VHH binders against Leucine-rich colipase-like protein 1 (LRCOL1). Designs and how they scored, part 1

No score or structure here was measured in a lab: all are predicted.

Target 1, 137 residues: Leucine-rich colipase-like protein 1 (LRCOL1), of Homo sapiens (Human) (a6ncl2)
Amino acid sequence: GYGPQKKLNLSHKGIGEPCRRHEECQSNCCTINSLAPHTLCTPKTIFLQCLPWRKPNGYRCSHDSECQSSCCVRNNSPQELCTPQSVFLQCVPWRKPNGDFCSSHQECHSQCCIQLREYSPFRCIPRTGILAQCLPL
Positions, changes and structure headers below are counted from each chain's first letter, unless a header gives other numbers; Kabat numbers aren't used for antibody chains.
F, E and O stand for the ipSAE by ESMFold2-Fast, ESMFold2 and OpenDDE, each averaged over both directions (binder to target, target to binder). V2 = 0.75 x the mean of E and O + 0.25 x the DockQ between their complexes.
Where letters were taken out, [cut] stands.
Atom coordinates printed by the task and the answers are left out, and those that the model quotes come from them; centres of patches stay.

## First folded at step 1 (VHH)

Design a01 (framework vhh_nb_b201)
Fold by ESMFold2-Fast, scan of step 1:
Structure a01 (fold): chain B 137 residues (1-137), chain A 120 residues (1-120)
Amino acid sequence: as target 1 above (137 residues)
Amino acid sequence: QVQLQESGGGLVQAGGSLRLSCAASGSIFSINAMGWYRQAPGKEREFVATITSGGSTYYADSVKGRFTISRDNAKNTVYLQMNSLKPEDTAVYYCAADLYGSDYWEYDYWGQGTQVTVSS
């Protein structure tokens, strides 16, 4: 409408809509609820808490609280990753298993990330040969 | 969407210093991490340094003690202070940014690169 823009504390956005503040949402909860690039209007828990979605193991993180395991660590990688927590409450290393897409050797449990054919994606491959070399099969 | 603008590259003699800057613009969504990679002719792209939104820094062994990464969160800008430069540091340096909720190991956004040449 015509006239001055007035700031009102009214919620209007539904679940799944992009938001910046809790009060924008009908649920009064604006947080990360998936791998969405922005915060979204999210349902509150049955205890009326506005809790963020937490990342499973292998996802990139900046803080322990982002991870379902509460472990966000750098294990010989340029980025922190959500890693499993042992029964002794210790964060254990996470690396990609054989077959997963990769961009560097250190991402892989095998420490081997290679392109087997022209134009194929790089993948984690088992080390082969007597010297356990990172070579094509 | 996020855009990255790099600056500060150039020609320098061995033992010299350069400061690279990367300014991020766009989305109101917070950037999780920003960092630098480099690629010399005929070589694979190499990790250099990264800084998380919380201020944690990580460096490649080849640059530890010589390079320092820092971030100005108010300006969404990351800096790479490069000291004691060696001819083997010659490469195109790329700025990269990672957003919260991004895919595993892949930076969401990359800059166009800035050339750094170290002469002997």
Scores: ipSAE 0.000, ipTM 0.126, lowest interface PAE 15.4, mean pLDDT 73

Design a02 (framework vhh_nb_b201)
Fold by ESMFold2-Fast, scan of step 1:
Structure a02 (fold): chain B 137 residues (1-137), chain A 122 residues (1-122)
Amino acid sequence: as target 1 above (137 residues)
Amino acid sequence: QVQLQESGGGLVQAGGSLRLSCAASGRTFSSYAMGWYRQAPGKEREFVATISSGGSTYYADSVKGRFTISRDNAKNTVYLQMNSLKPEDTAVYYCAARPYDSFWGSNEYDYWGQGTQVTVSS
């Protein structure tokens, strides 16, 4: 059909509908399900996540994003390895505080680097109130 | 998730104009921030212009007043109108896209095109 919601939201397919790309699905997940040989829109769950495979702790890495822990550090090893994020160790690198200039979300403690006004540079912005989702206004 | 393809580059004389287009495949284009970068021979890639999902724009000082970035969400396309071109504008121009809601954001825009060559002769 031609429902208004399907025109406004390009991610228009519900769970269980056939898909070709993640973005076609309202869940943003299009994968082969054990119940069917075709790719179907699937809920994101901890057991069936629509995320690329990530390296377990102990694997060699080059970037934090490669690791299930999101932590790629050298800890008494000549190599950078995927390492558990520990409150005690805090392998999280120093991040920029709110108000600093930034070029990516990951540089900011808030995980939010946006431009609030025209002609202004990107800055680290707190994720609170209207900016909780870190979307341009 | 998104593929970007630039077009519109070419050879132009100083003082001339070119319009670059970047066609995006994918269904979340309207929520992405879009940008243009350029890389001249022997130099690092430099920022040119950006446009947010809401339409706010920001330009590098070297192009401000001469270049205009715009987007057409119905066509999944971002444009760079380049006026008063100078030999110093000679570079490969790259289109880039960033989902602001991504916790996996890189130090730059997340998706890149292959680039289009712009050559300005004097």
Scores: ipSAE 0.000, ipTM 0.079, lowest interface PAE 19.2, mean pLDDT 70

Design a03 (framework vhh_nb_b201)
Fold by ESMFold2-Fast, scan of step 1:
Structure a03 (fold): chain B 137 residues (1-137), chain A 122 residues (1-122)
Amino acid sequence: as target 1 above (137 residues)
Amino acid sequence: QVQLQESGGGLVQAGGSLRLSCAASGFTFSDYAMGWYRQAPGKEREFVATIYSGGSTYYADSVKGRFTISRDNAKNTVYLQMNSLKPEDTAVYYCAAGEYVLPSTYYEYDYWGQGTQVTVSS
């Protein structure tokens, strides 16, 4: 346990810890960052503002609802990011984009939900190259 | 390449103690949450404990008061001190790492070790 001084001293939580206010986090940023609608301590980015309600474009995400744009896609990046909706790059809200967590092929825009590595989470994977058949490697 | 290597498992008598270690490489260890999960034959993977980059810890009710998770950022290692072991603690123990992790949510860990066997005899 922590003494009274620790309870009064905000800014003790590290990245990934559950939070309710920005000042609880060492990063001074508490925002949504999970499939579940929980707020977690997240790092501040050089170009992006910390937003407690919904993530701005460029933030890492796991679900469309986390983003101000309602669009969470990989779009040639190694991570799922909040991305502006556009006429040439639109999220399909009823289907999960590549990189999102999934429990069935039907949930994914790609129609492919596989586990790429033992003990890894199941994710929506694009059907390209060696993964065209949607088979685990 | 990210690697997590567990050690310290083995056979122990009920009431005994073991200390598991997990050596990590390939990422900035101090920025990551580290966790321990276990899986017994025929059972689902069960959460044991997690420790965040800031030092906060969370435990499963079944191990609270008996197990202690800790980390040494200088050695890139996370530990699980297991006391008052019971036969029902017999399982393969896995360490895991993730930057954005909720307590007891295994699908948010990005990296996993190969596991180390712990067997507690009655």
Scores: ipSAE 0.000, ipTM 0.105, lowest interface PAE 18.2, mean pLDDT 72

Design a04 (framework vhh_nb_b201)
Fold by ESMFold2-Fast, scan of step 1:
Structure a04 (fold): chain B 137 residues (1-137), chain A 122 residues (1-122)
Amino acid sequence: as target 1 above (137 residues)
Amino acid sequence: QVQLQESGGGLVQAGGSLRLSCAASGNIFSIYDMGWYRQAPGKEREFVATITSGGRTYYADSVKGRFTISRDNAKNTVYLQMNSLKPEDTAVYYCAVDTPWGLYSLHEYDYWGQGTQVTVSS
């Protein structure tokens, strides 16, 4: 019952209903927890959030959050790979420069991926001046 | 957009071999990591093996040395060669596309096949 809004007719599924995306579930958690080969809406526990399986070192990645190491970098490879963090150096993932299209804050060197106005594409925006808080205008 | 179809399961005696195939329909096969998972009755789904888009392979300790995962990008197919099968390997085997967010974050695609039954008799 969320009315006729296209974007608001998601997040209506209860625990145990089949899902494809987290937003379809009232719990905002769509994961595998049954005998069937499909994802179900799952409750978030008080101990654990809805955490995805994370990629081991050597796997191709797009975001540092995909990797067990939290490190997704281009290191002598044409692609970004999950890479171990060294004791002497922090993970320095390759990130998109200001102006590039983005899907998440983590993709951007600025750590800011916003839509400056309604219906504009999401872009990497510098955290400076009026945009220091990474909020749309 | 991508559908996965497993085949090659069946009944086999302990010590025998089976080769599973997973055919992907669609054009994203070559750019994604592909994996095999299995689920025995009353148990959680278990990781078996994965192969990256670049050909790097990883195996669960329970199958290392016995199973081999491979891919053929020209045929949009991933394979699982299972040797020295044990009764404990009895399960439904599933082919999966590894997503950027892992197996728990599927966005608008069918990342799992229907599964193929493997039964190993003693």
Scores: ipSAE 0.000, ipTM 0.094, lowest interface PAE 19.3, mean pLDDT 68

Design a05 (framework vhh_nb_b201)
Fold by ESMFold2-Fast, scan of step 1:
Structure a05 (fold): chain B 137 residues (1-137), chain A 124 residues (1-124)
Amino acid sequence: as target 1 above (137 residues)
Amino acid sequence: QVQLQESGGGLVQAGGSLRLSCAASGSIFDTYAMGWYRQAPGKEREFVATISRGGSTYYADSVKGRFTISRDNAKNTVYLQMNSLKPEDTAVYYCAAQYEGYSFPLDASYFDYWGQGTQVTVSS
């Protein structure tokens, strides 16, 4: 019936869902973005503007234009990632945050990639307290 | 070590409401997207909802309009408000954390950390 259909149309769509109007999206922003060739529900900028969405730092990318920074580079990763841009407009390597899986110390923002327990995976660990030297306990 | 701990599950009658909480320990909360999955007996884990570090949400079609995901970054906690519960919502609900750099929609295989689960049972 008409009432249930109208009520369902009032449900807000999440980021990445196909849309036709801004009002359909929880973000109140429906525009083209780098995730697909269609108009999708997109996050607003920190200034609440509804602009075409581009991938933030750390997202997987294929081309520079997909990234907010215009930097899509490999950094000890099997795939290219969106990375920050320096004050001098140079692409700076993105390093994995604490908790992420890693294969080497340089992949991590902390510069520490260790296995804390037997049979646990190698992860980026903060260099704080007892782990300041980046050694397993 | 990183740990996710769910709470708030229980038995509720159809049409009722429950709020699940997931407390995260360690340093992951500030950099990770948080999500909820569920698994009914004899079925595979099913996506329910996710929320980005910045608060953007994404829901499974089966729960849209009934469930709301939110996060409290000061308390390192993510919530799932479940309204208008149906018997079909009966499942073990799992909290999960996933690196923010992965694309949407999120599949169970993209989540890096999982909680132990909390049982939700909806009686007809």
Scores: ipSAE 0.000, ipTM 0.092, lowest interface PAE 15.2, mean pLDDT 73

Design a06 (framework vhh_nb_b201)
Fold by ESMFold2-Fast, scan of step 1:
Structure a06 (fold): chain B 137 residues (1-137), chain A 122 residues (1-122)
Amino acid sequence: as target 1 above (137 residues)
Amino acid sequence: QVQLQESGGGLVQAGGSLRLSCAASGFTLDNYAMGWYRQAPGKEREFVATITSGGTTYYADSVKGRFTISRDNAKNTVYLQMNSLKPEDTAVYYCAAEPLSFYWETQSYDYWGQGTQVTVSS
């Protein structure tokens, strides 16, 4: 993908792609998923630090330890998602945030599930600006 | 180093079956959504099927009920079982790997295979 300027060869991989060096990633951060031995291009923290990460709420998971919340629960049969824990460490259901895969508008907190790229899966998108044409349900 | 390699294409009679395989090297499939796409002569590339890391599948209307996508993470391979093949299924079939989407504004850098030819004769 080219923006207004061309990217350098070593800064081409997006978040979640396998990497060996920080320079391969657009984020300039190549670190371990805390649950897997392989390294992935990882978003930096709000303080611009490159640290091992766990999946935020709404991501698909296979095990509790994959999630920042330590909670991987099947709130929509048959899918397991990282979900927030209550004050008493109980998993609670919620709707998907922007960026997640979806199959219907109602799955998304934004109430908007569209296909941004031709041939790509549908994703939850904010109902703002150019995407305001997403119809309410 | 990172590579997707398709296999299993060939010539088949209408009504027949083929099974395509896509072997990944240089990375593990565990956290990737995997897809199949096809391109027939003179046409644009068309989505066929996808399977998420959690096993959820999605199909194009033109192949729904006839094709089945599956994954074997232990073998680092994705499959496309094609049944009841029609002449209009004739195309080069491509395997693609999509990284997890963290934010809608980020661009995903897809890995693509070289493609395998499927020809369905009447």
Scores: ipSAE 0.000, ipTM 0.110, lowest interface PAE 16.0, mean pLDDT 71

Design a07 (framework vhh_nb_b201)
Fold by ESMFold2-Fast, scan of step 1:
Structure a07 (fold): chain B 137 residues (1-137), chain A 121 residues (1-121)
Amino acid sequence: as target 1 above (137 residues)
Amino acid sequence: QVQLQESGGGLVQAGGSLRLSCAASGRTFSDYYMGWYRQAPGKEREFVATISTGGSTYYADSVKGRFTISRDNAKNTVYLQMNSLKPEDTAVYYCATDYRYGLSDFVESYWGQGTQVTVSS
């Protein structure tokens, strides 16, 4: 076959569409994208490289390869999350920092997830008081 | 904030032993996972060993059975006992904080200045 004609016929998919070959994508980049179980058409980097997109820390995961850290573990969470990898290649527990949105105490570094005002979102806050209780300031 | 200073490096013959020490200044040493990395000239920094706040250890395959990491929280010091040294172990050895368990909002990484280990054949 004729290479340019064949490539043109395959270059029809937009960003986020399932793909099997780079040529199928308008971006000319078909790689693993941890938003889906399939390879997807993805945008190239600022250096025009076609690189896999991997999930940052705190994202839900099913496999280590989905995570930028290569760490997908249960860290006091009801589900597996992408967690930081230490400088010594260990998967360390990841917990949300103070101020971040939360749905359970286990998600927070402080082990404290509360709402400070009526109808405000739940947030990770530092434990306070002599007994290090999960209370509002 | 933590400052780390390594010591105990030097020249040793193959089959010999050295013990590296890493003295930490600053509070909260006992809250950190601690470990050792090494870097030979022209090569990327390589993981060697780590120790948790509770004393659990993990080693790179290249050093398992030969190196032992330990810590003394009363002295704010981490040790790396290196036995059966090989020429391939020649590198600058770095001590680092890994993870501040249970008392910080995020992973913190602080590095020492390094100590040279040279193993002659």
Scores: ipSAE 0.000, ipTM 0.078, lowest interface PAE 17.7, mean pLDDT 72

Design a08 (framework vhh_nb_b201)
Fold by ESMFold2-Fast, scan of step 1:
Structure a08 (fold): chain B 137 residues (1-137), chain A 122 residues (1-122)
Amino acid sequence: as target 1 above (137 residues)
Amino acid sequence: QVQLQESGGGLVQAGGSLRLSCAASGTIFSYNYMGWYRQAPGKEREFVATINSGGSTYYADSVKGRFTISRDNAKNTVYLQMNSLKPEDTAVYYCAAYGDSWLPDEVAYDYWGQGTQVTVSS
């Protein structure tokens, strides 16, 4: 019977798209990364290696394995962040960086947790300019 | 751009159940945080529940044990199963989607739906 008459171009998927083979991805790299529990098109390392991508410190996470530090800490929630381990190699609570969700000023490294607009989620924000209301009273 | 559409709200008797759905359209990472907030008449908007990329969930104390959040990444849809509803649960429920950066220098994005009314009669 008839077989495939022309070669399929598999290099069409962008970073973060689901994949099964390296050739499907524009990066030519299909591996586990911290955005999903399954294989996605992933950027290559600086040495052009196709390795599992894990989140650096400060990124949102759901499991310790997503993080380069192997530490995903849920302090007050609803958010969890990739966090450096302590000097005792223990996964301890860390303060959230700017841009992350928060429920109190104390959760944030900036100690500023506000809504920029009415009904928007609370976020850790730098204490600058318009956001000066977060300064200590 | 991201658009969120809520459905499933309505009128229900105390002790009853409802399931809310929120379908997201547009080009965001399907593995970002998604969640539910609510606003009762004359009150501030409050957090209800959230679910992250790996399926981990967090709930407001007022709904723990009664509400269950889940998501279907293939459909870009988040669900809120509400059981043992109380008159105090009466509110407009809003779906929210929160983008996460692929790189540390990118800003996370917040998107909100139009809201769906839930009314619990005593």
Scores: ipSAE 0.000, ipTM 0.140, lowest interface PAE 16.2, mean pLDDT 71

Design a09 (framework vhh_nb_b201)
Fold by ESMFold2-Fast, scan of step 1:
Structure a09 (fold): chain B 137 residues (1-137), chain A 121 residues (1-121)
Amino acid sequence: as target 1 above (137 residues)
Amino acid sequence: QVQLQESGGGLVQAGGSLRLSCAASGFTFSSYDMGWYRQAPGKEREFVATITYGGSTYYADSVKGRFTISRDNAKNTVYLQMNSLKPEDTAVYYCAVEIYTGEWPYSFDYWGQGTQVTVSS
């Protein structure tokens, strides 16, 4: 477990130094490894080793930081879900949620701004896999 | 006092099956998503499967169609049924939960101790 407050006051212990808590290490990672049977400061991998468990793709989320992908978006779903960065509608600056008035597809998080009926206002609409309301872009 | 305890690992021949269990305590189990991860020797810990508190399931592409995750809220237990096992499935399997301890963004992840699965050819 980690908290935001643990970022401050990290020690300068380098990789391989003995440790008791994650905060003692430059890497913020203090674990046992196969080379020695005691806890050592261990490198963070490019992925998620020695980071707090974060929600995998497909989980419901309310903020990007909750997700392993750092991407919490509504894409073909009524709820915000953790989504891979490489998908079509990857994480971008905050945009209008479904239901809001819009004037272009880019204004909507869904990238779908349509007029459902003649003379109705344009609104951000969810994208669906079966009955897609918008072209894939 | 959150605790996760895995069991059910062992040695199995390629093509065989195993069922892993994770007994959870110290939190309101039915309100949280539960996940399984694995770590093979010399590799990073990777996602395997997840079941949401609502019952939706999600799988890594490498196990889709072979593994099934399920939960029993009355027993505070999450399961991983592993079928058609391959030598590449050899790893220590971990149960995990992320608990939000108040207002966002405060959360802590909890991991079990892991259970070894070895698949021989």
Scores: ipSAE 0.000, ipTM 0.085, lowest interface PAE 18.6, mean pLDDT 70

Design a10 (framework vhh_nb_b201)
Fold by ESMFold2-Fast, scan of step 1:
Structure a10 (fold): chain B 137 residues (1-137), chain A 120 residues (1-120)
Amino acid sequence: as target 1 above (137 residues)
Amino acid sequence: QVQLQESGGGLVQAGGSLRLSCAASGSISSIYAMGWYRQAPGKEREFVATIDSGGSTYYADSVKGRFTISRDNAKNTVYLQMNSLKPEDTAVYYCAADSFEHYWTDLHYWGQGTQVTVSS
């Protein structure tokens, strides 16, 4: 069936498991918790130390990944700028519904694509639910 | 299979405090996260707060700064400390747990709910 067609890094540790590197975690986030004696896999959020700084809206860009919005487009400007994702600006491509196989967060309507155990397929999961490892802030 | 038992609900005056508890039993090792939802009469169930297995917490904007969620791993219990209560906080509060069995759905294990009434 429709699984990830691109090779993905194996991430087998769930939230709360001890880790040493971000890529060990299904969330791609390994950081210290206030009450933990060691680094644990945590949800990837902008306020955790796992999300790299990205350009806010209005900054010049060359790739979508440079922007906090993941959207780098020309809109009434001679230069490509980081722009809020919206249907109006056509920076929101069709995305897969919850339950579908995925290879990146961007493929999912929820913007959340996780793998709960090693060798299992990645699937789109709800963004705002308790399970959302990609919980936005 | 996970079972959730809530306690601590009741009647309280505006500005008061209340502490809710939720004890989990069964396949507790399958639990990824636990949290609280609430439902006022005639309204849809809304998210209140969650704590994941790593101890990270998330709150609805309406309760941030007033409510605190915490976990006691030895008792497999999560707590919701509710301070500065308002009449608008009146609702049935439901404990919920997510497990690794159904991570790609919105399926949660639910408690039976506990009534919180805040009088003006």
Scores: ipSAE 0.000, ipTM 0.121, lowest interface PAE 16.2, mean pLDDT 70

Design a11 (framework vhh_nb_b201)
Fold by ESMFold2-Fast, scan of step 1:
Structure a11 (fold): chain B 137 residues (1-137), chain A 123 residues (1-123)
Amino acid sequence: as target 1 above (137 residues)
Amino acid sequence: QVQLQESGGGLVQAGGSLRLSCAASGRTFSNYAMGWYRQAPGKEREFVATITWGGSTYYADSVKGRFTISRDNAKNTVYLQMNSLKPEDTAVYYCAKEYLGTPYDFESGYDYWGQGTQVTVSS
């Protein structure tokens, strides 16, 4: 059945939700996020460290390390954006960026192709925190 | 918390066009990726399109070349321009906030789902 403990657990915030304290997040990680002007619930690294969120493809960047793809270039845009490594001599052209549909890990720049829900299609997912091991959430 | 409100749906003949809008009432909206999803009667909700904060787009194969997603971050609004509509595009269309830069195909994983807007395409 439904009990008080289960009801209290529903108050814990998921990844990407605004937070003020680590304890509010199911990940126990609430950190500065270059994606937003405030702290968000963020997955921990493989070493259980609470680190800032890296930007997915399409976000404005100033340095490669800000991006999940590790590639920050001008690609059909007036601004430097986080870009799949399949563009302009720094990238593998046959791999898909984060968010694309996939059928195998090697199709993705991240080397991670998983289902985020039981019946949804497989997608290329960034490797960060608990997702560093490419396991479904 | 962010509230999402879809609009622009309706009845249209095959080959026609519609433009959907999704308005948000929250200050964190513009820094998140946003997506459009749809659910036809008796079927599971499926991904349609996504747009990152910087404007990068990704589309489901069934809508590539026909649908265009765009956003106005100053107005906290996401749009879906639907051209060359087919009867199989008939569905309730939902907009959603995306997590980790990737869409989730489930309602409980998105605290910022809208209520949806009906699109019906006649033959």
Scores: ipSAE 0.000, ipTM 0.163, lowest interface PAE 15.0, mean pLDDT 69

Design a12 (framework vhh_nb_b201)
Fold by ESMFold2-Fast, scan of step 1:
Formats: structure tokens, sequence, C-alpha cells
Structure a12 (fold): chain B 137 residues (1-137), chain A 126 residues (1-126)
């Protein structure tokens, strides 16, 4: 293998380019843009420091500290994901929202993963409403 | 019913070229990151290349400058153009797909991919 650093050190994005990780940016700083809810490569000098961008629930993670919830676990997915904490400080499995692709009911927050048409992909569908009654896969 | 079907493998002489294709069905292709992995006899599966839903590409050092990954969202297909092939490129090549969470996608480990194809054999003779 080539190791984690070599895998991640493939992009040297300039200031203002969309980013997902600090390491993608020449500035080593990927922060939320004040004008829009997305992350852009940012010079550290614009801020006294590059404030840590903490990943919301559903994002892939390697360590608990990367997540807003402080909870990074592998739940029903081959990837470790940032998951919410319950009121009792327990990590709750992150599930896909309505509209996302799925292969099982367990992946969906609605616990409903169905194919609406013969050639359409399986998607997470709400259990309530008239558009589609959730049936077993 | 997610399906990934590779094609384009075969026997080629060193220095030659091959173009692999992976036809995807059963999901909204444009929302997925697509990757290629390979496994040679007696070796572990290794990363080759990946392309995000947004079009960003990442390559293993061993193939950088020789291989090019691309996608055609209208045809639900990802391609791997392999140039200047070497005997050490001989392997079964696998197509893989993973859903990008709200546009976030880091370079994936092979365990991060949700769906895998059957694989296609590439043999490079010296």
Amino acid sequence: as target 1 above (137 residues)
Amino acid sequence: QVQLQESGGGLVQAGGSLRLSCAASGFTFSSYAMGWYRQAPGKEREFVATITSGGSTYYADSVKGRFTISRDNAKNTVYLQMNSLKPEDTAVYYCAATYEVSGYFDLPEDSAYDYWGQGTQVTVSS
C-alpha cells in the first residue's frame, strides 16, 4: 500500500475552490463560506486561525473529533459515519433520509426502502402519505 | 437491483492500450463516486483510480500518467483508459460504486465502496 497521507495528497486546490477536507487546499484550510452553506478553501489570514470545520451527521469520518456530534461509528454501512447522540448521550445510527438510494429498509430513517417503478432505483420513502405505501422489499 | 458490469478486458502486449467500461444500473449514477480496483494473483486488492460525482479524479502512483478515469452520466458508464501497459498491470479489474454524502467524498478505502462488479481480466504479456 501507499498509506493514508499519500492517498489524500492528490489535490492542491486554490483559494475559493470547493473542498471536502483541509488537505485538499494549498492553505490547509477548508471552512464554511459565510455567504453560502458549503465549504471553500480559505486563507488562514482571513481568520485569526482556520477554525475546525466539524462534519454534520451522515458524513464519513475517521475520528470522533471530526464530527459535530463527537460520534463516529460504523452503523449498517461499510463506512464510519458521523452519527447523532441521543438525549442519553448514546450514538444513534445515522440513516439515509427520504429520497436517498438504499438496498435495505434498515439503511433508511423511515425504515422503508422500495422501488417505485420496475426500472427505478430503490429509494428511502416516507411511511406516511398517499404517494406510496411502504411494502416489504 | 444494483448492477455493475465490466467489459473491455483481454490480452495485450506490453506498451499497448485497453479501455475498460463499467455499465451501471439500479441507482442514480450521477450521485455516486465510481472507482476501479485491481487484484493480481497472490496479491491484495489495490486501488487504481476514482472519480467523484463532481468529476474530481484520484489515481494510485503506480498508474498516474498512464491511466485515465472518466464517466458519462448520460450512459451510466465509467471508463478506465489504460495506456503504456506493463506486465505488472496484469490483474482482475473491479468496478465499484459508493454514494457521496451531500457532496462530501474523500479518497475511499476499498471497504468504503457499497457495490462491486464481477471483475474483468487484463493480461499484459511481455
Scores: ipSAE 0.000, ipTM 0.101, lowest interface PAE 15.3, mean pLDDT 71

Design b01 (framework vhh_6qgx_2)
Fold by ESMFold2-Fast, scan of step 1:
Structure b01 (fold): chain B 137 residues (1-137), chain A 124 residues (1-124)
Amino acid sequence: as target 1 above (137 residues)
Amino acid sequence: QVQLVESGGGLVQAGGSLRLSCAASGRTFSSYAMAWFRRAPGKEREFVAAISWSGGSTFYTDSVKGRFTISRDHAKNTVSLQMNSLRPEDTAVYYCAADRGYSLFYDEDLYDYWGQGTRVTVSA
């Protein structure tokens, strides 16, 4: 055993101490950070905001608010993942990166799936220069 | 409003293995930290293992480190404890607990929800 356990007083803990809830910390902010595997009492931002740790891109999610990107979407599979927002700050489904094998334009982040040479496999190609129209050379 | 139900307990010989499972209700359960505690006959409850809400951080008591593995399945709202190389000293009732906080804390008073427990008996 761990011996007798005691209930902790709220607003007792200083910066860097382990915490469970914002109220336990003198800063009123309890977040996970990259320096520790546990949640720690953390200083608030310059605007007095306490931002909870949010999941990086690629992590499994249930709600947009869990993700650093504020975007939790399906990628044509049953799993919802934290996904980068598009150039226009829109939440879009994960798509295959340039160079990956594809069967349709919609599968690619570039929205371009073409065969560059006869008998070569179809691949996701960036829409730049001569390939801006997504046509084979 | 979270309910926890344990399963997987039973009788096993020393050196054997058992897998305990804890099923939870509720969509927001994936935001909870989960832990396993145990209580041997005539002893107080002690911490065994914990896993963070993201599943990225785990902690074990020294006596089980290297033998037990805690894991979670966010899709099924379950947490599991794989117990290998079991010893007679591991004989206890095992409890699943959930913490709607932001820390992997070992203070049992800080856990919001508890299961009914599942018995594990390891014979010499």
Scores: ipSAE 0.000, ipTM 0.112, lowest interface PAE 15.4, mean pLDDT 73

